# VH-VL binders against q8ixk2r445to577, part 343

Target 1, 133 residues: q8ixk2r445to577
Amino acid sequence: FFGMLQNKGLTDYCFDYNPPDENQIVGHQVILYLCHGMGQNQFFEYTSQKEIRYNTHQPEGCIAVEAGMDTLIMHLCEETAPENQKFILQEDGSLFHEQSKKCVQAARKESSDSFVPLLRDCTNSDHQKWFFK
Key: E = the ipSAE of ESMFold2; O = the ipSAE of OpenDDE; V2 = 0.75 times the mean of E and O plus 0.25 times the DockQ between their complexes.

## First folded at step 16 (VH-VL)

Design j52 (framework fv_axatilimab)
Fold by ESMFold2-Fast, scan of step 16:
Structure j52 (fold): chain C 133 residues (1-133), chain A 120 residues (1-120), chain B 107 residues (1-107)
Amino acid sequence: as target 1 above (133 residues)
Amino acid sequence: EVTLKESGPALVKPTQTLTLTCTFSGFSLSTFGMGVGWIRQPPGKALEWLAHIYWEDEKYYNPSLKNRLTISKDTSKNQVVLTMTNMDPVDTATYYCAHKLYPGRAFDIWGQGTMVTVSS
Amino acid sequence: DIQMTQSPSSLSASVGDRVTITCLASQGIHTYLAWYQQKPGKAPKLLIYGASRLQSGVPSRFSGSGSGTDYTLTISSLQPEDFATYYCQQHNSYPWTFGGGTKVEIK
């Protein structure tokens, strides 16, 4: 799958990665923002290694969750995907993070008027369901 | 249909505390994504954001007001309350409460506003 | 604080005119920008959110554009009911701030 990764419970919100420095594309948090339909900072690919790749720029970035954290951070992709970069996209739309055994959920970003994807205990909420458009 | 209405005193003396209540219908402030903010407008001047409360009870304030503001919600009454301490004549303004559907969007439905005059 | 500078502060226009209002942010606000219309004695009305998204029920003659620090509101063919004061607002970072307003007056 590839395209704009959208939340089922939030009409018109997409995974969005807009690093503050275009020359350093890693280390920043992924957010959810109004879908614009132009790809670019909202274009992601779900790979056979269970990665969510940001390949708008080179080198390619892969979404990861650091140990003990709940935020989705952009890291450099590796030839063999590490466990912290693996997400299972299930048929019901849930994004299950294998290493933590938690699900990606839409939430409000601390100190911001933005939504953000965070790891939370898995529920059957539409705010934990995602699809590519 | 979402509606909001502000209520409170029309006249406040300098140094007193202002308490404004926003009563709303058509949504619950316990529903995911909902928020209510307060904005004021002195006569003939621009809009100034004061405070915002989100559905998860997180609160944000304009720091220029020197910790004079408190915002709270009572979800069972469909009310948001703003208090502002140590009122001064420069605080004379129309005070609005407004609904916001989601973070990332804007104030889509506004109350009619309530005029507060601060004078002796 | 992010400063929002609107220009012009006022303009005179005739029905049928194309009107453009600009809003400049003192730092990047990543399209976290809304436009409001306010008529005398009334509460503001949301026109545009996310810099370019038309609010439901707002006429299509209104449009917004921009990115980074530079944003515009355009009224393609001014109607009698459009004479009002227009405000931009950023909500990228706290405190949220409004522009000084642009008064659109009858020529």
Scores: ipSAE 0.758, ipTM 0.911, lowest interface PAE 0.9, mean pLDDT 92

Design j53 (framework fv_axatilimab)
Fold by ESMFold2-Fast, scan of step 16:
Structure j53 (fold): chain C 133 residues (1-133), chain A 120 residues (1-120), chain B 107 residues (1-107)
Amino acid sequence: as target 1 above (133 residues)
Amino acid sequence: EVTLKESGPALVKPTQTLTLTCTFSGFSLSTFGMGVGWIRQPPGKALEWLAHIYWEDEKYYNPSLKNRLTISKDTSKNQVVLTMTNMDPVDTATYYCAHKLYPGRAFDIWGQGTMVTVSS
Amino acid sequence: DIQMTQSPSSLSASVGDRVTITCLASQGIKTYLAWYQQKPGKAPKLLIYGASRLQSGVPSRFSGSGSGTDYTLTISSLQPEDFATYYCQQHDSYPWTFGGGTKVEIK
């Protein structure tokens, strides 16, 4: 699977990664923003190793969640995917983070007029359902 | 269809407290993603954002006015209320409330505005 | 606070003209930028959100572009009903701020 990763419960919002410095892709939070349909900073790949990979820049980035945290952060991809970078895309569209046993949900970013994907207890809400477009 | 309407006093004396009510229809402020903001415009001047309330009851204020402003919602009445203390003649303006569908979008539907004059 | 500088503050134009209005943010706002039209005695009307997205019901002669700090609203062929004041607004960070407005007057 690859393409723009869109939320089922939100009208026209996609995974989006636009770091301030395009040559430094690590350490910033993934957001949800208006889908533009052009790929670029909204283009992601779901891999056979259960990674959500960002291939727009080199070195390649992989979405990760640090222990005890709920935010999705861009990390460098590794030859063997570490557990904090593994997500199961289930039949119903949920993205299950194996290490934490939680699901990716759309939520408002604190102190911001923006949506972000966060780890939350799995609830079967449409805001926890994701599809590649 | 979404509609909003502001109500409150047309005349306020200096040092008094202003209370404005925004009554709306066509959406619920308990619905995921919804928000309502307050914006004012002094005669002949630019727009100034005052406050915003989101569906999860988080509130944000313009820091230049934060100690004077309170925003609240009554979801059952479809109302958002703005209170502003210690009114001054420079606060004379048309006050608007406006709907925002989701974070990341803009104020898509505005009330007609209510003129508030502050004078002795 | 993010300062939004609109230019020009006013302009005179004729029906059929191409009009461009610019909005400069004091720091990057990541396309969290809207454009509004306001006619005398009326509430503002949303034209553009997300810097370039046309609001439903707004004529296609209106378009928005830009990224980072520099944004532009264009009216490709000015109509009589377009004589109004235009405002940009950033909502990347609090407090949300508006530009000073650009008044488009009949020539």
Scores: ipSAE 0.800, ipTM 0.916, lowest interface PAE 0.7, mean pLDDT 92

Design j54 (framework fv_axatilimab)
Fold by ESMFold2-Fast, scan of step 16:
Structure j54 (fold): chain C 133 residues (1-133), chain A 120 residues (1-120), chain B 107 residues (1-107)
Amino acid sequence: as target 1 above (133 residues)
Amino acid sequence: EVTLKESGPALVKPTQTLTLTCTFSGFSLSTFGMGVGWIRQPPGKALEWLAHIYWEDEKYYNPSLKNRLTISKDTSKNQVVLTMTNMDPVDTATYYCAHKLYPGRAFDIWGQGTMVTVSS
Amino acid sequence: DIQMTQSPSSLSASVGDRVTITCLASQGIKTYLAWYQQKPGKAPKLLIYGASRLQSGVPSRFSGSGSGTDYTLTISSLQPEDFATYYCQQHNRYPWTFGGGTKVEIK
C-alpha cells in the first residue's frame, strides 16, 4: 500500500511530515494535517516489513516510536526493520505497534494547534482507524 | 447551527478586573476537536488574539498579557469565561469569542462582539 | 512572536476588478494561515483556512495561495458586497497573530 495515510474519524486529516530542514529528514515528530492530495510530505509507503516509509526525500525515513514514548518520530530506515519501526495495519484499519502493544490514535499535539498520531491503548474508536487513499 | 454571544460590562474603571462570558449553542466543548478563543479589536485597529481553550481543558494565553488573563469553561452551561485583571484605557476594544473546529482549522464562527470601554 | 505584514494597507477598486492582498510572515508558518473578511460594525467572517481551503458557503471568486512565509488572497471579480477590511492570521505558533488589515474601498 502507498499514498496518503488518512484517519477514518478525522476524514480531512492525513499523516504529514514537513521537517524544518528538508535536507535532514530525521528526528522530528509526525503530525496530522489537512489532506492536500499533492503527495510530497503526505506520501507514505507501507512495506512488507511492516514499516511506514517516507520516501519523497533521500535518505528514506521510517516512522518509529522510541521506548517509553508515545510519539511517532522519523528515523532512518534500516536494512532489517527494528521492532520499534514495525506497525501492523489490521483489517479493521487499526495501526498496531507490536513492540509497545499500543495503537496509533489521532490526538492534539501539546503546545501546538495540530493533531498528531500518538500511541494509546487499543480501542474500537474511529480515531484509531487508518487507510491509504 | 453554531452560535456564540459575548456578555459583560460595557464600562470598566482603570485597575478593575474585567469578566466576559461567552455563551454558545450548537456544539459541546467536551466534544473531540472543539475549541473556543477570545480575540479583541481596539477601535480602528487590528485583531489581537488573547486566549484559547480546547475540549480537553488545555489553555493558551497571549504572553504579552502574561498573568492578567484567565480562561475557563463550564461545559454544563455551554459557557467560556475570560477574566482580565488591572484594566487600562489601552484595553478599550470590542471583545469577541469564536468557535474553532479542530486543531489546524481557523475561527469559523464568531460572536457579535461586546464593546468594553476603560475610562475613569 | 511571528509578525504578519499585510500589504497594501488599503486599496481602491471597481466592481469586476481582480484584487490581490499579500501577507508576509516573519518566519515559516507551514500553511497555518487563515483569511477573514470584516465589514464595518460586524464580526470577522472566515473566508480561507489552511492557506488555500475555501470555507463552506464562501463564493468561489475568493482564493488563497502560498507557502512558507508568503501568502496571497485573491478576489477574481470584485462584487459590491466585497468592499470590506481583510485580515490574515497565523496559528502555527503561539501567540497567534493577525496582519494589520487591508481595506478594500470603492474607487
Scores: ipSAE 0.759, ipTM 0.912, lowest interface PAE 0.9, mean pLDDT 92

Design j55 (framework fv_axatilimab)
Fold by ESMFold2-Fast, scan of step 16:
Structure j55 (fold): chain C 133 residues (1-133), chain A 120 residues (1-120), chain B 107 residues (1-107)
Amino acid sequence: as target 1 above (133 residues)
Amino acid sequence: EVTLKESGPALVKPTQTLTLTCTFSGFSLSTFGMGVGWIRQPPGKALEWLAHIYWEDEKYYNPSLKNRLTISKDTSKNQVVLTMTNMDPVDTATYYCAHKLYPGRAFDIWGQGTMVTVSS
Amino acid sequence: DIQMTQSPSSLSASVGDRVTITCLASQGIKTWLAWYQQKPGKAPKLLIYGASRLQSGVPSRFSGSGSGTDYTLTISSLQPEDFATYYCQQHNSYPWTFGGGTKVEIK
């Protein structure tokens, strides 16, 4: 699977990663923004290692959640995916983070007028369901 | 159809507290993603954002107004209330409430506005 | 605070003209910019959100572009109902701020 990763419960919001510096691709939070259909900052790949990979820049980034945290941060991809970078994209569209046993949910970013994907207890909410377009 | 309507006093004396109510229909402020903000416009001048309240009851204020503002919601009445203390003649303006569908979107539906004059 | 500077403050134009209004942010706002139209005595009307996305019901002659700090609203062929004051707004950072407005007047 690859493309723009959209939320089922939100009209036209996609995973988006726009790092401040092209030379420092990692370390910042993944956000949700209006889908533009042009790839670029919204183009992601779901890999056989259960990674959500950011392929538009080099070195390639992989979405990770640090232990005890709930935010999705861009990290460097590794030859063998570490547990904090593994997400199971389930048949119903949920993104299950194996290490934490939580699901990725659309939520408002604190102190910001933006949505972000966060780890939350798994529910049947459409705001926890994702698909590639 | 989303509609909003502002109500409150047309005249306020200096030092008094202004209370404005925004009554709306066509959406609920308990619905994921919904928000309501307040914007004012002095006669012949630009728009100024005052405050915003989100569906999860998070509140944001324009810091230039130095803690004069309070925004609250009553989801059962479909109302958002703005309170502004220590009114001054420079606060004379048309006050608007406006709906915003989601974080990252803009104010898509506005009330008609209510004119508030501050004078002795 | 992020300052939004609109240029020009006013302009005179004729029906059929191409009108361009510019909005400059004092810091990068990541396309979190909207454009509003306001007629005398009326509330503002949303034209564009996300810098370039046309609000439902707004005529296609209106378009927005830009990124970073520099944004533009274009009316490709001005119509009589387009004579109004236009405002840009950023909502990347609190407090949300509006530009000073651009009044489009009949020539």
Scores: ipSAE 0.649, ipTM 0.885, lowest interface PAE 1.6, mean pLDDT 91

Design j56 (framework fv_axatilimab)
Fold by ESMFold2-Fast, scan of step 16:
Structure j56 (fold): chain C 133 residues (1-133), chain A 120 residues (1-120), chain B 107 residues (1-107)
Amino acid sequence: as target 1 above (133 residues)
Amino acid sequence: EVTLKESGPALVKPTQTLTLTCTFSGFSLSTFGMGVGWIRQPPGKALEWLAHIYWEDEKYYNPSLKNRLTISKDTSKNQVVLTMTNMDPVDTATYYCAHKLYPGRAFDIWGQGTMVTVSS
Amino acid sequence: DIQMTQSPSSLSASVGDRVTITCLASQGIKTYLAWYQQKPGKAPKLLIYAASRLQSGVPSRFSGSGSGTDYTLTISSLQPEDFATYYCQQHNSYPWTFGGGTKVEIK
C-alpha cells in the first residue's frame, strides 16, 4: 500500500510530514493536515515489514514511537525494522503499534490548532481507522 | 445548519465584568472536532481574537487579555460563555462568537455580533 | 505574537478588475491562514481556509495562494458585491492574529 494515509472519521485529513529543516528529516512529529492530493509531504508507503515510510526525501524516514511516548516521530529507516517502527494495519482500518499495544488515533495536538496521530487505547472509533488513497 | 447568536447588546461601566453568552444550534460542542471562539472588533478597527474553547474542554486565551478572560461551555444548553473582568472604554467593540469545525480549518460560521459599549 | 501585515490598507478598483491582496506573517505559519470578507455592519464571512482552499459556496473568482510567510488573496474579475474589507488570519500559533484589513472600494 502507498499513497495519502487518510482518517476515516476526519474526512479530508492526511498524514503529513513537512519539517522546517529539509536537511534534517528526522526527529519531528507527524501531523494530520488537509489532504492536497499531490503526494509530496503527504505520501507514505506501508511496507511488508509493517513500516510507514516517508521517502520523499533521502535518507528515507520511518514513523516510530519512542518507549513511554504517544507521539509519532520520524526516525531513520533501518535495514531491519525495529519494534518501535512496526504498525499493523488491520482489516478494519486500525493501525496497531506493536511495541506499545496501542492504536493510532486522530487527536488535537496540545497547545495547537492542528490534528496529530497519537497512540491511544484501542477502540472501534472511526478516528482510529485509516486507509490509503 | 449551524447558527450562533451572542447575547446583548450591553452597556457596561468601567471596572465592571462583562458576561456574554453564545447560544448555538446545528452542532454539539461535545462532538469531536468542534470549537467555538470569541472575536471582537472596535469601531472602525481590525478583528482581534479573544479566546477559543475546543470540544475536549481545552481553553486558549489571548495572552494580552488572559488575566481578564474566562471561556466556558455548557454542552447541555448549547452555550459558550465569555467573561471579561475590569472593563475599560477601550474594550468598546462588537463581540462575535464563531464556530470552527476542525483544528486546521477556520471560523466558518459567525454570530451576528453584539455591541458592547463601556462608558460611565 | 505573530504579526500579520496586509497590503494595501485600501485600494480602488472597477468591476472586472483583477484584485490582489497580500498578507505577510512575521514568522512561518505553515498555511494555517484564512481569508475573510466583511461588509459594513455585518459579521465576517469565510472565503478561504488553509491558505488555498475555497470555502463551500464562495465564488470561484476568489483564490488564495502562498506558503511560509507570504500569502495572497486574488479576485480574478471583481464584481459589484465584492466591494468590502478583507482580513487574513493566522492560527498556526497562539494568540491567533488578524491582519489590519484591506478595504476594496469602488473606483
Scores: ipSAE 0.775, ipTM 0.914, lowest interface PAE 0.8, mean pLDDT 92

Design j57 (framework fv_axatilimab; at its last look DockQ between E and O 0.72; V2 from the best seeds 0.00; counts 0 for: pae E 3.6 > 2)
Fold by ESMFold2, look of step 18:
Structure j57 (fold): chain C 133 residues (1-133), chain A 120 residues (1-120), chain B 107 residues (1-107)
Amino acid sequence: as target 1 above (133 residues)
Amino acid sequence: EVTLKESGPALVKPTQTLTLTCTFSGFSLSTFGMGVGWIRQPPGKALEWLAHIYWEDEKYYNPSLKNRLTISKDTSKNQVVLTMTNMDPVDTATYYCAHKLYPGRALDIWGQGTMVTVSS
Amino acid sequence: DIQMTQSPSSLSASVGDRVTITCLASQGIKTYLAWYQQKPGKAPKLLIYGASRLQSGVPSRFSGSGSGTDYTLTISSLQPEDFATYYCQQHNSYPWTFGGGTKVEIK
């Protein structure tokens, strides 16, 4: 799949990545932002290796969750996907992180009116449902 | 159809505590993304945000009113309550409750407002 | 706290004129910016969200633009029903803050 990864419960919000330095795309948090489809920030590729790739620049970035954390951050993609970069987009729309056994949820960022994707215990809530457009 | 309506006393004495209730329909504050805020407007003056409560029960207050505000919700009654202590004549204003129909966007649903006069 | 400096505080214009109202934020607000219209005796009405996105049911003569700290509301052809006070509001950071308002009077 390739496109904008949208949340069902947080209507019109998409995965967004806007690194502060185009030459340093790793280590920053993925956010949710109003879907617009302009520029490169909201286009991701879901690969056969279960990666969510930010591949508009070289080197390519892959979304990861570090051990013990719940935030989605950008790492460099590798030839064989590391376990912390593997997500299963299930038939019901849930986005499951294999290593942690948790689901990606739209969540309000602490002390803000903005939203981010975070890992949470899996539920059937619409804020844990995702689809490509 | 989503609606909000403010209710409470039209007149309070200085130093007393004001309690305002926002009664709403067409949504539940237990639903992801929902929240209700309070905004006031003194006669002929600009809008001032007071407080906001989210579906997670997380609450935010305007620090300029330093511990005078308490916001709470009763999801079963579709109500949000604002309490403001130590009222003063400068607090005379129209008080609005407002809601975001779309989480993360803006306050698109407002009540009609209720005028509160503080006088000795 | 993010201060919103709105200008002008008032203006007069003729029907058909192009009207521009500006808001300056004291720091970047990442397009978490809304514009409201308020007519006398009424609650505010949302016009623009996300700095540039037109709220449903709002006439297309209204538009918004801006990023970072500088934001603009434009009325491309002023109509008699546009007599009102307009407010910008940021919701990037708590406390949420409004501009001081712009009263638009029709000549």
Scores: ipSAE 0.355, ipTM 0.805, lowest interface PAE 3.6, mean pLDDT 90
Fold by ESMFold2-Fast, scan of step 16:
Structure j57 (fold): chain C 133 residues (1-133), chain A 120 residues (1-120), chain B 107 residues (1-107)
Amino acid sequence: as target 1 above (133 residues)
Amino acid sequence: EVTLKESGPALVKPTQTLTLTCTFSGFSLSTFGMGVGWIRQPPGKALEWLAHIYWEDEKYYNPSLKNRLTISKDTSKNQVVLTMTNMDPVDTATYYCAHKLYPGRALDIWGQGTMVTVSS
Amino acid sequence: DIQMTQSPSSLSASVGDRVTITCLASQGIKTYLAWYQQKPGKAPKLLIYGASRLQSGVPSRFSGSGSGTDYTLTISSLQPEDFATYYCQQHNSYPWTFGGGTKVEIK
């Protein structure tokens, strides 16, 4: 699968990655923002290694969650995907992070009028369900 | 259909506390993403944001008002209440409450506004 | 605080004219910008959110554009009912701030 990764429970919100520094694609938090339909900063690929790849810039970025954290951060992709970069996209649309045993959920970013994807206990809420395009 | 209506006193004396209630219908503040804000407008002047409350009960205030503001919600009554202490004639304005569907979106539906005059 | 500088503060235009109003933010606001229309004695009405997204029910003659610090509201063919004051608002950072308003007089 590839395209704009959207939340089932929110009207018109897509995974979005637009780092402040064009020459540094890693280390920043993935956000959710109004879908614009132009690909670019909202274009992601779900791979056979269970990665969510950001292909807009080179080198390619892979979404990761560090141990003990709940935020989705852009890391560099590795030849063999590490466990912290693996997300299982299930039949019902849930996005399960196996290493933490939690699901990706839309949530409000603290101190911001913004949505972000975060790891939360799995509940089968529509706000934990995702689809491409 | 989302509707909001402000209520409160039309006249307030200097140093008193203002209490405004926003009563709404067509949505619940327990609904994921929803929020309600307060905005004021002195006669002939620009809009000024005062406070916002989200569905998860997180609250944000305009720091220029020096801790004079409190916002709260009662989801069972479909109400949001704003209190403002130590009223001054410069606080004379029309006060609005407004709905927000989600973080990242705008204040999409506004109440009609309630005029508050601060005078002796 | 993010300062929103709106220009012009007022303008006069004829029915059928193209009207352009600008907002300049003192720092980048990442398209977290809305435009409102306010008629005398009435509450503001949302026209545009996310800098360029037309609110449901708003006539297609209204459009928004911009990114970073520089944003524009355009009315492609001014109608009599468009007499109003227009406000931009940023909500990228707290406190949320509004521009000073642009009064559009149709004559």
Scores: ipSAE 0.812, ipTM 0.922, lowest interface PAE 0.6, mean pLDDT 93
Fold by OpenDDE, look of step 18:
Structure j57 (fold): chain C 133 residues (1-133), chain A 120 residues (1-120), chain B 107 residues (1-107)
Amino acid sequence: as target 1 above (133 residues)
Amino acid sequence: EVTLKESGPALVKPTQTLTLTCTFSGFSLSTFGMGVGWIRQPPGKALEWLAHIYWEDEKYYNPSLKNRLTISKDTSKNQVVLTMTNMDPVDTATYYCAHKLYPGRALDIWGQGTMVTVSS
Amino acid sequence: DIQMTQSPSSLSASVGDRVTITCLASQGIKTYLAWYQQKPGKAPKLLIYGASRLQSGVPSRFSGSGSGTDYTLTISSLQPEDFATYYCQQHNSYPWTFGGGTKVEIK
């Protein structure tokens, strides 16, 4: 699966990554923003290694969850996907992070007029449902 | 259909406290993502953002007026209240409340505004 | 605070004219930029959100563009009902701030 990763519960919000330096794409937080499909910032790929890749740049980035955190951060992809980069996109649309055993949920970003994907306890909320478009 | 309406005194004396109420319909502040903000506009001047409140009761204020402003919501009544202390003639303006669908979106639906004059 | 500088503060134009209004942010606002139209005695009306997204019900003659610190509202062919004051607003950072406004008057 590839394309825009859109939230079911929010109207027209997609995964978005816009690093300050296009030549150094790692270390920043993935956010949610209005789906536009015009740029590289909203193109992601779900791979057979259970990665969510940001592959419009070289080297390729993979979404990871750092220890003790609930945010999604861009790391470099590795030949073998590390445990903190493995997600399961379920048939029901839930995006499950294997290592933390939590689900990705659209949530408000503190002190910001924006949404972000955060790890939360898994529920049946549409704000935890995602699909590629 | 989303609608908002501001209510409160049209005249306030200097040093008094202004209390404005925004009564809305077509949405609920119990709904995920929803917010209501206050904006004012002195006669013939530009718009100024005052405060915003989200569904989870998170509040934000304009720092220039922060110590004078209090925003609160009553979800059961579909109301948001703004209080502003120590009013001064410079605070004379039309005060608007406005709906915001989600964080990241704009203020998409506005009340008609209520004119507040501060005068002795 | 992020300052929003609109230009021009006023302009005169005729029906059918192409009108361009610019908004410069004192720092990057990442397209968290909205444009509003306000007529005398009325509340502002949202025209554009996300810098370039047309609000539902707004005529297609209105368009928004820009990124970083520089943003533009364009009216491709000015109509009689478009004479009004326009405001940009950033909501990238608190406090949210508006531009000084641009009054579009009849030439």
Scores: ipSAE 0.745, ipTM 0.917, lowest interface PAE 0.7, mean pLDDT 95
ESMFold2 (binder alone), look of step 18: mean pLDDT 91; pTM 0.935

